# VH-VL binders against q8ixk2r445to577, part 386

Target 1, 133 residues: q8ixk2r445to577
Amino acid sequence: FFGMLQNKGLTDYCFDYNPPDENQIVGHQVILYLCHGMGQNQFFEYTSQKEIRYNTHQPEGCIAVEAGMDTLIMHLCEETAPENQKFILQEDGSLFHEQSKKCVQAARKESSDSFVPLLRDCTNSDHQKWFFK
Key: E = the ipSAE of ESMFold2; O = the ipSAE of OpenDDE; V2 = 0.75 times the mean of E and O plus 0.25 times the DockQ between their complexes.

## First folded at step 21 (VH-VL)

Design ss18 (framework fv_cosibelimab; at its last look DockQ between E and O 0.80; V2 from the best seeds 0.78)
Fold by OpenDDE, look of step 21:
Structure ss18 (fold): chain C 133 residues (1-133), chain A 121 residues (1-121), chain B 112 residues (1-112)
Amino acid sequence: as target 1 above (133 residues)
Amino acid sequence: EVQLVQSGAEVKKPGSSVKVSCKASGGTFSRWAISWVRQAPGQGLEWMGVIIPYFGTANYAQKFQGRVTITADESTSTAYMELSSLRSEDTAVYYCAKSKYYGRSGVFDYWGQGTLVTVSS
Amino acid sequence: NFMLTQPHSVSESPGKTVTISCTRSSGSIAYHYVQWYQQRPGSAPTTVIYEDNQRPSGVPDRFSGSIDSSSNSASLTISGLKTEDEADYYCQSYDHSRKGWVFGGGTKLTVL
């Protein structure tokens, strides 16, 4: 699966990534923004290694969850996907993080009009449902 | 350092077409979005369209739909803007502009030097 | 769709502080980043502020950007005004409906 990773509950919002340095793509937080369908910063791939890869440029970035965090941070993809980079996109649309045993939820950033994907306890909320488009 | 170098000035007749080039250097062209912005004499900046060369995706301002075509050649790191059915009102300096990424953070961090296109009978 | 409205012109003496406003007609100014460009006569625009309040390297800290949600406007502030600051300034922001960008009408800054 590849393309825009769009949220069901937060209508018209997609995974979005914009590192401060275009030549240093890792270490920053993935956010949500209005889906535009132009690729680039909103192009992701769910791989057979259970990774969510950003774009297709080398070196490729994979979304990871750092210890003690509930945010999604871009790391470099590895030959063997580390445990903190493994997700299960389930049939019901839930995006499950194996290591934390939590689901990715579209959430409002505190004290902001911005939105971000955050790890939360798994529910049946549409804000935890995702699909590629 | 990133540089955008545009083709030279053009003089065109009404009804004709013009194609302006923008060659990029000093960075990774495939990671960018390239926009075209024009400025009529004594007027403000007007966004015309954008292309993401790596994905081949492009979008145009409604005002120019059907009359402008933006393309890119990754092998030469060059973007092109072709404007057809030229009229006197199209007389302007045309700029290409690079942005790191498309959408929310749409800063044009580098600009070409501009290309004057004059449309006159 | 939205528009960005700027004052046509502002003027001030060297050493003083000027502020240029950019008002968004619809949508939240706080959520959609605003950029500011400087254009000197006969030159291409250059970025002076991006993402509301960030300065590119090489831009003096005399330049600052801010957002006012109550008025749905962005502001470019130039302190310690210098003669070299005389230029046209444009605000810009992404428009989702257009899947592109919108520029303000531009503001001519004259240093007296």
Scores: ipSAE 0.890, ipTM 0.950, lowest interface PAE 0.6, mean pLDDT 96
Fold by ESMFold2, look of step 21:
Structure ss18 (fold): chain C 133 residues (1-133), chain A 121 residues (1-121), chain B 112 residues (1-112)
Amino acid sequence: as target 1 above (133 residues)
Amino acid sequence: EVQLVQSGAEVKKPGSSVKVSCKASGGTFSRWAISWVRQAPGQGLEWMGVIIPYFGTANYAQKFQGRVTITADESTSTAYMELSSLRSEDTAVYYCAKSKYYGRSGVFDYWGQGTLVTVSS
Amino acid sequence: NFMLTQPHSVSESPGKTVTISCTRSSGSIAYHYVQWYQQRPGSAPTTVIYEDNQRPSGVPDRFSGSIDSSSNSASLTISGLKTEDEADYYCQSYDHSRKGWVFGGGTKLTVL
């Protein structure tokens, strides 16, 4: 799958990535922002290795969750996907992170009008449902 | 080092078309968002539209819908803006500009030198 | 869609401080980053503030940006004015309804 990775519950919001330096994509947090439909910083690919790839940059970025953390951070993709970069996009739209056994949820940042994807205990909330468009 | 170099000044008659080029260097042209912005003499900046070559996406300001076409040639790393049915009020300096990202964080961090287009009878 | 409204002109003496406002007509200014550009006569614009309050490399810290949600406006503040700051200044923000960008009408800064 590829394109805009949208949230069902938080309508019209997409995975969005804007590292401060466009040539240094590693180590920054993925956010959610209004879907613009133009590709680029909202274009992601879901691979057969269960990666969520940001391929607007070379070398390609892969979304990861570092041990003990709940935030989605950009790492470089590897030849064989590490466990912390594997997500299962389930039939019901849930996005399951195998290593942590948690689901990706759209969440509001505390004291902010901005949104981010975070790992949370899996529920059937529409805020944990995702689809490509 | 990112550079945007535009084609030279043009003098055009009303009713004709103009095509301005913007040659990019110093980065990955195909994944950039390249916008066109014009400025009539003594007036402000006016966004005309954008192209992102790799994704094949373009969008145009309402004012220019139907008269402007923005294209790109990845083999030459060149974007083009073509404006048709020219009128005297289309006399302006036309800039190309690159943004890092589309949407929320859309700073135009590199600009071409500008191309003066004069529309005269 | 929306408009960004700036004062036509502002002026102040060298060494003083000016503030240029940029008011968004609809939708919250706080949800969409504001950029500021400086343009000297005969030159292409250059960025002085991006993402509300960030300075590009080489822009002195006497340039600052801020957002006021209650008035739905952004501000560019230039302290310690120098004669070289005399220029036109434009704000810019994203318009989600049209998926494009809007510039303010521009402000002529005169340093006298």
Scores: ipSAE 0.644, ipTM 0.873, lowest interface PAE 1.4, mean pLDDT 91
ESMFold2 (binder alone), look of step 21: mean pLDDT 93; pTM 0.949

Design ss19 (framework fv_cosibelimab; at its last fold request DockQ between E and O 0.88; V2 from the best seeds 0.82)
Fold by OpenDDE, fold request of step 22:
Structure ss19 (fold): chain C 133 residues (1-133), chain A 121 residues (1-121), chain B 112 residues (1-112)
Amino acid sequence: as target 1 above (133 residues)
Amino acid sequence: EVQLVQSGAEVKKPGSSVKVSCKASGGTFSRWAISWVRQAPGQGLEWMGVIIPYFGTVNYAQKFQGRVTITADESTSTAYMELSSLRSEDTAVYYCAKSRYYGRSGVFDYWGQGTLVTVSS
Amino acid sequence: NFMLTQPHSVSESPGKTVTISCTRSSGSIAYHYVQWYQQRPGSAPTTVIYEDNQRPSGVPDRFSGSIDSSSNSASLTISGLKTEDEADYYCQSYDHSTKGWVFGGGTKLTVL
């Protein structure tokens, strides 16, 4: 699966990643923004290693969850996907993080008009359902 | 250093077409979005359309839909803008501009030097 | 769709501070980043501010950007004005309805 990773509950919002330096793509938080469908900063791929990969250019970035955190941070992809980069995109649309045992939820950023994907306890909320488009 | 170098000035008759090129260097062309922006004499900047070469995605301003064609050649790191059915009002300097991201973070961080297209009978 | 409105012209003496406004007609100015471009006579535009208040390398810190949600406007402020700052300045922002970008009408800055 590849393309825009769009949220069901938060209509017309997609995974979005805009690192300050386009040549240094790791270490920043993945956010949600209006889906434009043009590729680039909203193009993601779900791989056979259960990674959510950003960008098709080298080096490739993979979404990771750092210890004790609930945010999605871009790391470099590795030959063997580390445990903190493994997600299960389930049939019901839920995006499950294996290591934390939590689901990715579209949420409003505190004290902001922006939205971000955050790890939360798994529910049947449409805000926890995602699909590629 | 990123550079965008455009083709030279054009003089065209009404009803004809013009194709302007924009050659990129100093970075990874395939990562970029290339927009075309024009500026009539003494007027402001007007966005015409955009292409992301790697993805083959293109979008045009409604004003120019059906009359403008934006293409790109990744092998030569060159973007093209073709405008047909030219009229006197199309007389302007045409710029290509690079942006690293699409959407709200779509800053045009590098610009070509501009190409003057003059349409006159 | 929306429009970005700028004053046609502003002027100030060297060493002083000048502010150029950019007002968005609809939608939140704060949610969609604003970029600013400088265009000197006979030259192509260059970026002076991006993402509301970020400066590209090489742009003096005399240039700054800000957002005012109450007036739905962005502002470009130039302190310690120099003769070389005389130029046209354009604001720009993303339009999701068209998946394109909109420019302001431009502001001519004259250094007296």
Scores: ipSAE 0.920, ipTM 0.960, lowest interface PAE 0.5, mean pLDDT 96
Fold by ESMFold2, look of step 21:
Structure ss19 (fold): chain C 133 residues (1-133), chain A 121 residues (1-121), chain B 112 residues (1-112)
Amino acid sequence: as target 1 above (133 residues)
Amino acid sequence: EVQLVQSGAEVKKPGSSVKVSCKASGGTFSRWAISWVRQAPGQGLEWMGVIIPYFGTVNYAQKFQGRVTITADESTSTAYMELSSLRSEDTAVYYCAKSRYYGRSGVFDYWGQGTLVTVSS
Amino acid sequence: NFMLTQPHSVSESPGKTVTISCTRSSGSIAYHYVQWYQQRPGSAPTTVIYEDNQRPSGVPDRFSGSIDSSSNSASLTISGLKTEDEADYYCQSYDHSTKGWVFGGGTKLTVL
């Protein structure tokens, strides 16, 4: 799967990546923003290694969650996907993070009106449902 | 280091077309969002449209739909803007610009030097 | 879609502070980042503020940006004005309805 990774509950919002320096992609948080449909910073690929890849940059980025954290941050992809970079996109649309046993949820960042994907206990909420378009 | 170098000034007659080039260097051109922005003498900046070559996506400002065509040649890292059915009101400096990201953080942080297009009878 | 309205001109003496406003006609200015560009005569625009209040490398810290949600406006503030600050200034923001970009009408800053 590839394209816009869109949230079912938070309508018209996509995974979006805007590091302060477009040439230094490691270590910044993935956000959610209105889907623009143009590719680039909202284009992601779900791989056979269960990675969510950011291919617009070379070398490529892979979304990770560091131990004990709930934020999705960009790491460099590795030849063999580390466990913290493995997500299962299930048939019901849930995006399950294997290592933490939690689901990716669209959430409002409390200090602003912005939205971010965060790990939360898995529920049936449409805010935990995702699809590629 | 990102650099955008545009083609030279043009003098055109009404009813003709002009094609301005924008050669990019210093990165992976195919994944960039390249916009065209014009500025008539003594006037403000006016966004015309954008291309992202790798994704084949193009978007035009409504004012220019039907007259503007934005293309790219990835092999030469060059974007083009062609404006047809020229009128004297199209006399302007035409800039190409690279945005950092599309959408939210779309600052135009690299600009070409500008290309003066003069339309006179 | 929307418009960004700026004062046509502002002026102030060297060493003083000037503020240039940028008012969004519809939709909240706080939901979409505002950029500010400086354009000197005969030159391409250059960025002085991006993402509401961030300065690119090389831009003096006397340039600052802010958002006022109650007036639905962005502001560019230049303190310690210098004659070299004399230029046109444009705000810019993303228009999701068109998936395109909107520039303000521009403000001519005169330092006298």
Scores: ipSAE 0.707, ipTM 0.893, lowest interface PAE 1.2, mean pLDDT 92
ESMFold2 (binder alone), look of step 21: mean pLDDT 91; pTM 0.933
OpenDDE, look of step 21: ipSAE 0.910; ipTM 0.954
ESMFold2, fold request of step 22: ipSAE 0.679, 0.633, 0.624; ipTM 0.887, 0.879, 0.873
ESMFold2 (binder alone), fold request of step 22: mean pLDDT 90, 91, 91; pTM 0.931, 0.933, 0.932
OpenDDE, fold request of step 22: ipSAE 0.919, 0.919; ipTM 0.960, 0.960

Design ss2 (framework fv_cosibelimab; at its last fold request DockQ between E and O 0.94; V2 from the best seeds 0.85)
Fold by OpenDDE, fold request of step 22:
Structure ss2 (fold): chain C 133 residues (1-133), chain A 121 residues (1-121), chain B 112 residues (1-112)
Amino acid sequence: as target 1 above (133 residues)
Amino acid sequence: EVQLVQSGAEVKKPGSSVKVSCKASGGTFSRWAISWVRQAPGQGLEWMGVIIPLFGTANYAQKFQGRVTITADESTSTAYMELSSLRSEDTAVYYCAKSRYYGRSGIFDYWGQGTLVTVSS
Amino acid sequence: NFMLTQPHSVSESPGKTVTISCTRSSGSIAYHYVQWYQQRPGSAPTTVIYEDNQRPSGVPDRFSGSIDSSSNSASLTISGLKTEDEADYYCQSYDHSTKGWVFGGGTKLTVL
């Protein structure tokens, strides 16, 4: 699966990644923004290694969850996907993080009108449903 | 350093077509979005369209749809803007611009030097 | 669709402070970043402010950007005005309806 990773509940919002330095793509938070469908910062790939890969840049980035955090941070992809980079995109659209045993949920950023994907306890909420488009 | 170098000035007759080139250097062309922006004499900036070379996808302002074609050649790191059915009102300086990202972070951080296109009978 | 409205012109003496406004007709200006471009006569535009209030390298700290949600406007402020600041200034923001970008009408800054 590849393309825009769009949320079902938060209509017309997609994974979005805009590091301050386009040549240094590691270490920043993945956010949600309106889906533009033009690739680049909203183009992701779900791989056979269960990675959410940002592959428009070389070296490629992979979404990771750092210890004790609920945010999605971009790391470099590795030959063998580390445990903190493994996600299961389930048939029902839920995006499950294996290591934390939590689901990715579209949420409002505190004190902001912006939205971010955050790890939360798994529910049947459409805000935890994702699909590639 | 990133640099965008455009082709030279053009003089065209009404009804003809013009194709302006924008050659990029100093970075990874395929990662960028290249927009075309024009400016008529004494007027403001007007966005015409954009292409993302890596995907080969382009988007155009409604005003120019059907009349403008934006293409890119990754092998030469060159973007092109072709405008057909030229009118006198198309007389303007045409700029290519590199965007950092698409969407709200579409910062046009580097610009070509501009290409004057004059349409006159 | 939306428009970005700027004053046609502003003027001030050297050393003073000027502010150029950019008002968005619809949609939240605070949610969609605003960029500011400087264009000197006979030259291509250059970025002076991006993402509302960020300065590119090489841009003096005399240049600053701000957002006012109450008026749905962005502002470019230039302090310690210098003769070299005389130029046209354009605001820009993303239009999701067209998946493109919109420029303001531009403001001519004259240094008296």
Scores: ipSAE 0.918, ipTM 0.958, lowest interface PAE 0.5, mean pLDDT 96
Fold by ESMFold2, fold request of step 22:
Structure ss2 (fold): chain C 133 residues (1-133), chain A 121 residues (1-121), chain B 112 residues (1-112)
Amino acid sequence: as target 1 above (133 residues)
Amino acid sequence: EVQLVQSGAEVKKPGSSVKVSCKASGGTFSRWAISWVRQAPGQGLEWMGVIIPLFGTANYAQKFQGRVTITADESTSTAYMELSSLRSEDTAVYYCAKSRYYGRSGIFDYWGQGTLVTVSS
Amino acid sequence: NFMLTQPHSVSESPGKTVTISCTRSSGSIAYHYVQWYQQRPGSAPTTVIYEDNQRPSGVPDRFSGSIDSSSNSASLTISGLKTEDEADYYCQSYDHSTKGWVFGGGTKLTVL
């Protein structure tokens, strides 16, 4: 799957990546923003290695969650996907992080009108449902 | 150093078309968002549209829909803006500008020098 | 679709402080970043503020930006005015309804 990774519950919001330096993509948090449909910073790919890849940059970025954290951070992809970069996109739309055994949920960033994807205990919430368009 | 260098001034008759070029250097042209912005004499800045070469995606301001075409040639790192059915009110300086990201935080951090297009009989 | 409204002109003496407003007609100004551009006659615009309040390298600390959600406006503030600051200034923000960008009408700053 590839394209805009959208949230079912938070309608018209996409995974969005805009690190401060467009040439240094490692270590910054993925956010959610209104879907613009133009590709680039909202274009992601779900791979057979269960990675969520950011291919606009070379070398490619892969979304990871560091041990003990709940935020989705950009790392460089590796030849073999590390455990913290593996997600299962299930048929019901849930996005399960294998290492932590938690699901990705759309959430409001504290003290702001901004939104981010975070790991949370898995539920049936539409805010934990995702799809590519 | 990022640079955007535009083609030279043009004089056109009403009803004709103009195609302005914007040659980029100093970075990764294909992933940039290249916008075109015009400014009529004594007037403000007006966004016309954008292309993102890597994705081949373009978007146009409603005012210019149907008259403007924005394209890119990755082999020469050059963007083009073509405006058809020219009228006297299309007399303006046309700028290309680069942004890092599309959407919320779209700073136009580099601008071309501008191309004067004069439409007269 | 929205408009960004700026005063047509402002003036102030060297060494003083000026503030240029940019009011958004619909939708929240706080949700989309505002950029500010300076343009001198015969030249292309250059960025003086981006993402509401950030300065590009080389732009002096005298330039600052702010957002006021209650008036739905952005402001560019220039302190310690210098004659070289005389220029036109434009605000700019993203329009999700068209997925494009909107510029304010521009403000001519005169340093007397």
Scores: ipSAE 0.711, ipTM 0.891, lowest interface PAE 1.2, mean pLDDT 92
ESMFold2, look of step 21: ipSAE 0.697; ipTM 0.887
ESMFold2 (binder alone), look of step 21: mean pLDDT 91; pTM 0.933
OpenDDE, look of step 21: ipSAE 0.867; ipTM 0.945
ESMFold2, fold request of step 22: ipSAE 0.606, 0.699; ipTM 0.869, 0.885
ESMFold2 (binder alone), fold request of step 22: mean pLDDT 91, 91, 91; pTM 0.931, 0.928, 0.930
OpenDDE, fold request of step 22: ipSAE 0.909, 0.918; ipTM 0.953, 0.958

Design ss20 (framework fv_cosibelimab; at its last look DockQ between E and O 0.88; V2 from the best seeds 0.79)
Fold by ESMFold2, look of step 21:
Structure ss20 (fold): chain C 133 residues (1-133), chain A 121 residues (1-121), chain B 112 residues (1-112)
Amino acid sequence: as target 1 above (133 residues)
Amino acid sequence: EVQLVQSGAEVKKPGSSVKVSCKASGGTFSRWAISWVRQAPGQGLEWMGVIIPKFGTANYAQKFQGRVTITADESTSTAYMELSSLRSEDTAVYYCAKSRYYGRSGVFDYWGQGTLVTVSS
Amino acid sequence: NFMLTQPHSVSESPGKTVTISCTRSSGSIAYHYVQWYQQRPGSAPTTVIYEDKERPSGVPDRFSGSIDSSSNSASLTISGLKTEDEADYYCQSYDHSTKGWVFGGGTKLTVL
């Protein structure tokens, strides 16, 4: 799967990545923003290794969650996907983080008008359902 | 250092077309969002459209739909803007500009030097 | 579709502070980042503020940006005004309805 990774419950919102330095993509948080359909900073690929890959950059970025954290952070992809970079996109649309056993949910960032994907206990909420377009 | 170098000034007659080039250097052209922005004499900035070469995607301001074509050649790192059916109101300086990202954080952080296009009888 | 409205001109003396407003006609100003560009006569624009309040390298901290949701406006503030600050200033933001960019009408800053 590849394209815009959209949220079902928070309609018209996509994974979006805008690190301050376009040449240093590691260590910044993935956000949600209105889907624009132009590719680039909203273009992601779900791979056979269960990675959510940001292929616009070389070397490629892979979304990870660091131990004890709930935020989705960009790391460099590796030849063999590390456990903290593995997500299972299930048939019902849930996006399960294998290592933490939690699901990705669209959430409002505290004290702001911004939205971000965060790990939460898995539920049937449409805010935990995702699809590519 | 990122540089955008544009083709030289043009004098055109009404009803003709113009094609302005924008040669990029100092970075990864294919990933950039290259916009075209014009400025009529004594007037403000007007966004015309954008291309993202890697994805082959272009988008145009409604005002220019049907008259503007924006393309890119990755082998030469060059973007092009072609404006057809020219009229005197199209007399302007045409800029290309690079942003890092499309959408939310799309600052135009590098600009070409501008290309004056004069449309007169 | 929305417009960004700026005053046509502002003027102030060297050493003083000037504020240039940028009012969004519909939708929330806080929803999308606002950028500010400076354009000197005969030159291409250059960035002085991006992402509402961030300064590019080399832009002095006397340039600042802010957002006021209650008036639905952005502001560029220049303190310690210098004669070299005399220029046109444009705000800019993303328009999701067209998937494109909107510039404000521009403000001519005169330093007397």
Scores: ipSAE 0.627, ipTM 0.875, lowest interface PAE 1.7, mean pLDDT 91
Fold by OpenDDE, look of step 21:
Structure ss20 (fold): chain C 133 residues (1-133), chain A 121 residues (1-121), chain B 112 residues (1-112)
Amino acid sequence: as target 1 above (133 residues)
Amino acid sequence: EVQLVQSGAEVKKPGSSVKVSCKASGGTFSRWAISWVRQAPGQGLEWMGVIIPKFGTANYAQKFQGRVTITADESTSTAYMELSSLRSEDTAVYYCAKSRYYGRSGVFDYWGQGTLVTVSS
Amino acid sequence: NFMLTQPHSVSESPGKTVTISCTRSSGSIAYHYVQWYQQRPGSAPTTVIYEDKERPSGVPDRFSGSIDSSSNSASLTISGLKTEDEADYYCQSYDHSTKGWVFGGGTKLTVL
């Protein structure tokens, strides 16, 4: 699966990534923004290794969850996907993080009108449902 | 250092077409979006359209849809803007501009030097 | 769709502070980043502010950007005004409905 990773509950919002340095793509937080369908910063891939790759250029970035965090941070993809980079995109649309045993939820950023994907306890909320488009 | 170098000035007749090039250097062309912005004499900046060369995706301002075509060649790191059915009102300086992000943070961080296109009978 | 409205012109003496406003007609100014470009006569535009308040390298800290949600406007402030600051200034922001960008009408800054 590849393309825009769009949220069901937060209508018309997609995974989005905007590193400050275009030549240094790791270490920053993945956000949500209105889907534009143009590729680039909203193009992701779910791989057979259960990675969510920011699949635009080499070296490729993969979404990771750092210890003690609930945010999604871009790391470099590895030959063998590390445990903190493994997700299960389930049939019901839930995006499950194996290591934390939590689900990715579209959430409002604190004290902001912005939105971000955050790890939360798994529910049946549409805000935890995702699909590629 | 990133540079955008545009083709030279053009003089065109009404009804004809013009194709302006924008060659990029000093960075990774495939990571960028290239927008075209024009400025009529004594007027403000007007966004015309954009292309993301890596994906081959393009979008145009409604005003120019059907009359403008933006393309890119990754092998030469060059973007092109073709405007057809030219009229006197199309007389302007045309700029290409680079952005690393498409959307809310779509800053045009580098600009070409501009290409004057004059449309006159 | 939305429009960005700027004053046509502003003027001030060297060493003083000027502020150029950019008012968004619809949509939240707080959520949609604003960029500012400087264009000196006979030259291409250059970025002076991006993402509301960030300065590119090489841009003096005399240049600053801010957002006012109550008036749905962005502002470019230039302190310690210099003759070299005389230029046209344009604000810009993304339009998600058109998936394009909108420029303000531009403001001519004259240093007296």
Scores: ipSAE 0.890, ipTM 0.951, lowest interface PAE 0.6, mean pLDDT 96
ESMFold2 (binder alone), look of step 21: mean pLDDT 92; pTM 0.947

